# VHH binders against q9vpf9: the designs that were tried, part 15

Target 1, 373 residues: q9vpf9
Amino acid sequence: MSMSIDSNKLLLRKGDMKLDNYPTCAVEALTRLETLIASRNKQNMVMQIISEFIFLERTPKDGDVRKSQALPISQMNLFQEFQLIIALIEYFSRPGRDATRNAIFLSLFGSHLTPQRSKLLSRLISTAVSGSVAPLLSSAGTWMQQVGCKTPLSLEVAQNIVSDFISYSRKTPEQLKQLPMVGPHFAANFMVAVADLYLNEQRSPTLNPPPDALLDTITEWMMENPTLCQASQQPLVLPAGAIAMPFTTPLAGLLRWVVLAPLVSNRSAYSNLHLSLLRALQQLVSSGESTALPSQDLMQIVKSLQSYCARLAESKTDPQADAAYQKCMERFAQAVQIALSSNCITNQIQLLCLLESLPPHKLMKIVIEAHKK

## First folded at step 4 (VHH)

Design c29 (framework vhh_nb_b201)
Fold by ESMFold2-Fast, scan of step 4:
Structure c29 (fold): chain B 373 residues (1-373), chain A 122 residues (1-122)
Amino acid sequence: as target 1 above (373 residues)
Amino acid sequence: QVQLQESGGGLVQAGGSLRLSCAASGFTFSYYAMGWYRQAPGKEREFVATITSGGYTYYADSVKGRFTISRDNAKNTVYLQMNSLKPEDTAVYYCAASPSLEWLLYGRYDYWGQGTQVTVSS
């Protein structure tokens, strides 16, 4: 069933709330959302309450601004932004249903954020990491999954965590070492996001190269918490007829990153990360767990290497480029060997055919021949 | 402007075989990935099989070993050979098309036919 929101009744309900006692009106709004969020037909009311009483947004009047600036404008000053962050930390720390917290978090930040809400979200998550606020990190992890871990929204969150805790720290903060235990879903989705962020670093000139401390932190996480590599995204609601893509696990994302890393740099930190990923994969295979390396993700690595080889063939021969390719293939062959030995890879024949299309590599040829039967 | 026309559906007993055809027009067929989807009553469309412009084939686990997808670029036609049919295979079967690289990277199809009914009795 669908119901419409009565604008007059909404205005009367808003009359019960006052904007002159921020952040009290935001806290009251969050509590009211617990009741409203259960009803899909009241989504417009939920959005209006969030905009007006939580983010203090107003819609520009038709004559006030040009049509290109018709987005909601936040009236929050810096102190009110801080008050809201503290109120949200307190709210999400209260006992309650995970489903309700996750639904409210998604409604607050959505899939199409304004710049003001995006900036506040990044600050909120960094504060939650610092304070080890497990319920908020859980909701943030679910939010990353819902909006997509490789989207600009998730990449911005990941870049902010790297900036706040890694890039300028001389040692890994204790809070980051504990993150896989405090917020496992957030840690897993963060790893997917940073792998994609830095795999495409050349397309972002303002992005600094990944710090060794980042690679070392992820290496430690994977060695201590190999189950993080099993985390997969839940299916999204898709239109009828859409093909379901394989979920990218942290292991698959991180493997793609370390396999392709020699094409950009040859740092020992990547070798250590690679070895931790092979160890994690071997432990999952040995325990009888389902494959953490979907065939689609392995095929995507092949496509990236094919593209690189095609570009190299158009250019003059570079000894450094050949050495880089050999290193990529060695890392890839080691992972493929473990994955295929699990007997859980779908489309094995198609994967093997794609691997055979790459320029020859001694170890990869041995792996292909061993599994061709 | 892409147009896809399915044919070859019908009624068959469990264990039987059918061959579906999809005639395509309005695009350079040889550059496109072609696929088959099916939709049973009251269910969402599910993937069945695809063949890329390069001839690589991929199958859903439920049909692997029983169904074979193929293409004839000279006739702008894709085929689905369905063997060892089961009552669970009863559905409307749809032909789909996408630029080959886009399918490999994103698993996406943009164009669909009208569908052809396959009914497997008992």
Scores: ipSAE 0.000, ipTM 0.105, lowest interface PAE 22.1, mean pLDDT 76

Design c3 (framework vhh_nb_b201)
Fold by ESMFold2-Fast, scan of step 4:
Structure c3 (fold): chain B 373 residues (1-373), chain A 122 residues (1-122)
Amino acid sequence: as target 1 above (373 residues)
Amino acid sequence: QVQLQESGGGLVQAGGSLRLSCAASGFTFSSYAMGWYRQAPGKEREFVATITSGGSTYYADSVKGRFTISRDNAKNTVYLQMNSLKPEDTAVYYCAASPSFEYLLWGSYDYWGQGTQVTVSS
């Protein structure tokens, strides 16, 4: 073969007895975990095997350190990290029980995620995106839902995808174009996470738009895959006795993007994204209780618009005459109308009261009056 | 035709600097991860650095803090700025391209160049 690096010979040169069998010991540990993960009374053994044989971690030998800094220290070198990534790619690509693979993924990266494991997780996911490794991306999507798509853990994964594929790109990266087809659940949960990072006053004192390539990527995904938001609603495949964390959709976050975008950007991609979101809202609606568009997320959009209008009042500019504000309210009114008509908003009365506090808009007034009763 | 052409090698004293360039043609440069490998006489080829299509960089521990990889997508060129050179850095340096930066780290690549000799005297 055309390989120019021999990782096994490199490990042997170090003369470390524990490294002589790497990554074989990691592969054997993953196989052993398939049996152990089903036993509730062996969780300590599972975590010890992961730490010792997969991540090559050691407990700090030196005495009294601050509790928050007493983390296991990885002894892996750069090539061992890549041997592990190869082993994990191969393991998660094997035919087998999805519930077991998802349980193992959660055990590797869900509990006690150290900075080094976080770095390895990011590299692993970027590798899976580049290589279109569908089974691994499926497990990553499940992991994001279980740890929470807007938590620091999921946001770090999302930021690393942006860093690895988007930051210097001027258009949608080739590696990301097929992601909704290869890993729809991961793609949907990635959108939940990245939507939270931009055009969000809870994250930044200013409304920072996403990089152009990220906006274009998500817009293309939504236009080409009308059911992509529903991918997050697929039943999670978890081991017996595990409970699934509630699903989320990217609808609320992306709606915040398209509603607030006119305040900072004139890019046409937001109009295309808006139309795709309206279509997705109509298709996602289910009879009965729905969490497709949480009222708390909508109220946050209202607060951002109130903040903007307060700044306009200070400059003695009329909000009702502001073209940007008119576009914001038009998009918001259209989405709210669909959501209210579909009974997918909870705490409707409080939302309507907050909407009435904004400077009047013709369509929004019609929507409010139609749903007052 | 796909081609990678390295340049910028030469003889330098320990503590000196060199800048290597790799001009690429025949493929969509901006979508590829680019990297540098080196091979000293009688030694196995080792990874030096990679830069992803999005601009993230990864370095071998032996060069971290001394070498900087960068790219210019308008010129289809990847660079390796080598500072504080040591005799141990003496090797033939190869440019490589792959759709995924992990493949470069595994020693697998779609394309590679002819190499450029770097000699660091003590």
Scores: ipSAE 0.000, ipTM 0.202, lowest interface PAE 18.7, mean pLDDT 80

Design c30 (framework vhh_nb_b201)
Fold by ESMFold2-Fast, scan of step 4:
Structure c30 (fold): chain B 373 residues (1-373), chain A 122 residues (1-122)
Amino acid sequence: as target 1 above (373 residues)
Amino acid sequence: QVQLQESGGGLVQAGGSLRLSCAASGFTVSSNYMGWYRQAPGKEREFVATIYSGGSTYYADSVKGRFTISRDNAKNTVYLQMNSLKPEDTAVYYCAASPSLEWLLYGRYDYWGQGTQVTVSS
């Protein structure tokens, strides 16, 4: 079915699509999006109008409105926001094609999110995690990949999961234990995003460790779900014409965690996480996955260790600091050995030169020598 | 205002089945979060199962695979179907409801029923 933009606007505002029937009218609007996607009609403007109706948004009409105020303005009160979240949970729980659900999710929460839609998205995803709404979590995982797992949009989603489930817990929350089984792609992309928030000097002058419950949760996930890192490398079920961001795995970020952790923490969970990461890395590189552990991410770990050594040299010496550095290098050397043995690293010579610039470590020297020839 | 009334409790033999009902008034089950909790004598209340307005369900590990939570929107009632009952399932079962996301985020329900006794004999 094709129609003009103006005719479709008129149809959206009559019958049971009136605001006095919210959120039922939003569900009917979602069904119209589904029909347009299924028929493969390229009516992006119509889809935008339907999306704006679902969120009860109005377009600013004044020519004197500032650029930042040119975004759609939400008319929803808090109760209507709650009603919409519930309606979306119900909608995504319906039988249907994954490609269609993913296209609808992208239409609702694409790259140009208003502040209101961003808050609703975070609340929607937390609700889906608690309710184990697998189809919605699958669409959310695909969305994170499409917008980029380390972008502000994906990081806000990850921070809200930490706030909602982790911040008040002293152990792995029950709601999160099944997430790798219910939504493996979302769980993997959540790990990519959340790993970037901790033990990363580019985000903090000090290496801030993750909350204990978050570390325990991710460690348990990795130990109990051996293929979880592979979920981020699986082909996405995308709508026709969609372009995804390059594939990434949580391995690089989590490797940074376990390598740098000895500098700020003595928790045994990092040892368990390290072993699970080595197993996951070996599986991915055996399949020829060149994105499993990018050389740029490894070089960033080198730079963090160089920064630490420079600070140690200018400050008071501590015997425990040397022991910590030795543990960092042991874990790093083990991971580098697996990655280099796969022949999947570009700029191998540059990486080896950077590794040689670090203070000597027995195992790392053996790894470097083995790959110099 | 908001009231929850449980029914269907009773005595049942181990390995048997029982269905609990929770009738809601002043509150629409299809647009709210509904759950079941239980409390054995001398113990704290234990989570059993929940159903969200969208029909998604979540179960405690101790009952997963044996218990099923469902709803009938026309009757404004939530059910707990209990199969393969064990003596350790003996408890007072409570229906709970919340119109807020706080249950999903923090495990806090706003409204509770009076409870119904379930006794499983060996």
Scores: ipSAE 0.000, ipTM 0.108, lowest interface PAE 23.0, mean pLDDT 77

Design c31 (framework vhh_7sr4_2)
Fold by ESMFold2-Fast, scan of step 4:
Structure c31 (fold): chain B 373 residues (1-373), chain A 122 residues (1-122)
Amino acid sequence: as target 1 above (373 residues)
Amino acid sequence: EVKLVESGGGLVQPGGSLRLSCAASGFTFSSYAMGWYRQTPGKQRDLVADITSGGSTKYGDSVKGRFTISRDNTKNTVYLQMNSLKPEDTAVYYCAASPSLEWLLYGRYDYWGQGTQVTVSS
């Protein structure tokens, strides 16, 4: 192989790459990845360096048979895991290029995490929230977008934040109050993830209802930072043959959650969240930014309601279910009215046709008729 | 100072087997990539097999399926199990070592043993 660096310079670098000098070898590996990650043909080398020198993953051995198909397992002890979290916090806090940090973060945690790396990612992000580590939270937010905000990976991150900061708190911690300012992309993608996580309560026997403190925290965020509704998506650079994950704005995700919440919950905290979303939407459309609530996302809410109505029709008539549906339609009609009152909704006719396919509701009928002309 | 000592070479009949060993000292063995190369007179050294600190292996096309590289970090030793030996496997076999990350980045070994002769002949 050819080298651009002479043999004497190469020799000077070798002393730093010892596994017994952890976490120094991980820090040095991260630095060397900055150069390699820009190369299209070096992905296998990048992944091997990450596996061997950052996560200390090793292929199992038995001495008798070649185990080339066995997956590597992490050999890190608890102290080394702690050292790695500190090293990553320090690394991502360094001045540098956002694109490089984001690419390294994606390479470290990817789309297919081992349980060990998933556990470390959760601890890393919680530490970054506690310490207000803006560059790391920015990379984490970009990572959530690239893997998909509604995927199991993003939902696990969101659930861990709820567990660590919200579930046992009487009031929103100061770190969470500042999160939209410190890490807006992370905060925005976190909201998309929790909305999806808790909307599916009815389908998950192991998921507890959302704490009121979570709903209050998001309500405060939306009241103080309406622009989180429009968190801009970064262009995705996907592997050849990969399918892009569907995107949802935070406002669209949160609106879907509060509109559908009456089907699974009678909690009054949802009403406060709903009002904060309507105020944010009104402010954004008044500013000419109606793209906060795309027509495609509104149509997805209609499809969810259609699915619910079809399921209801297959079962015994339940007066509570009818009351729940009426409350869903009331909230949805209010949001649709604000969105359609702007001149920026694409496919308006298609949306109106879909809304007409839902069982009748007085306010929604008025909204539909007002915007057909 | 780094020291690599090969053993296990010798004369063997075609179709036979040999196990080469390389005992390493003077460095943290578990963090090093280890390899076996072979050389016939007048030719360049050819890759036989290598193994990273993490256990990932690579083989030369001519030996794939016949030879197996392994390592024992408790004994600071790398092994080459050679099966179904052919006359064309006759060569001096060299043990090589480099810090694993440097080897991954640059594909070069820093340290070499003295070599052990393997002769496959009837």
Scores: ipSAE 0.000, ipTM 0.356, lowest interface PAE 17.2, mean pLDDT 78

Design c32 (framework vhh_3k1k_2)
Fold by ESMFold2-Fast, scan of step 4:
Structure c32 (fold): chain B 373 residues (1-373), chain A 123 residues (1-123)
Amino acid sequence: as target 1 above (373 residues)
Amino acid sequence: QVQLVESGGALVQPGGSLRLSCAASGFTFSSYAMRWYRQAPGKEREWVAGISGSGGSTSYEDSVKGRFTISRDDARNTVYLQMNSLKPEDTAVYYCAASPSLEWLLYGRYDYWGQGTQVTVSS
């Protein structure tokens, strides 16, 4: 906690209020953060430097009630926002220092983003996708894992990618075709996030349904890049002392989405995605991969279906008469059969017991009996 | 503005028919599963009928099976409940609900509810 370093950086704040000193102060701040980010005792200083010199944030000059309720506001104009995006692209394109870059990325965009920082993060990531900026996409992928791929922040990033590249396309966009090769970890976490985005109760009510182009893009990614299912299981280059949020594999996230999709949609694009997931799962199983679809994720799908059936039973309905439930169970039974055939599923007895608690389904009953002891 | 607006509620004689409509606005209707609930005097709200976002799956409470039919018109952002062979026990306020996600099953909440439309079956 060097007082002289702290004082020197805070003194530079006076210049940051003027257009003529930006983005130089932001570039200098990023460089200074490299020496400070490794210290647990410097976190408040890191946050102050980021707020003051990078995002030009100020607290409103309103009365006490407004001051206590108001988030810091960015004083950046559109030109300064553009300058910051360029500076961040240049910074995160530098070779080496993965742990430091990931720590700085997490500090910049944290777990509690203002609307202004959220907008800048979305623009930054879309620019990196367009420019194939692999180191930045690597940091973004790690950030998504650190904050959680199913959190509102990750869902906003996923929604922005859909909006920027997919929403107006009739087929897989050129910019996204290379994404699994350029940024596999980001592509993997994007698939986890987007699967949850369209199934999550907390999603925006104005969100359009997933375009066929999105489902087709993911299907193409899975068919052409079978190793993508394992990207989220690669060692994470996290800051010292950072705790990663629980992760979900892309296969597990996409399977949950596809199995539960019949409850809201019967579109053929979901059937094509389902078949690509079964193919990917079969290839991973044939390669001796045991972590591609953890038993806990299969059990969570069972619990989701149990909740659906239990709620319908409260209304005195027969879930087996529901065509949506039948489609869910058919897709799920096919995936369970492949997973269990690997002989690598932990807690298999518990999983089979949970599966037997669901309303009877002919194919699932065959799968359960084939794997009973 | 997001809203569900029910219409079609009326006083009808036993054995009569009635069609309820629920007009949706302000959200992507075609991606939402639509459901009808009813609440009779002195009773809790009960589920009546449901239709998936694609329209390919429908389900009904046992007491209304064969008498009620749920349908949707995604071009008009409207869900319908055709009620035939009405009985005095069908007297209730009928509510339209929209559910986009499986998570509504865990929490007993829907994204949107209408204000309800009164159906009275009485001689």
Scores: ipSAE 0.000, ipTM 0.308, lowest interface PAE 10.9, mean pLDDT 77

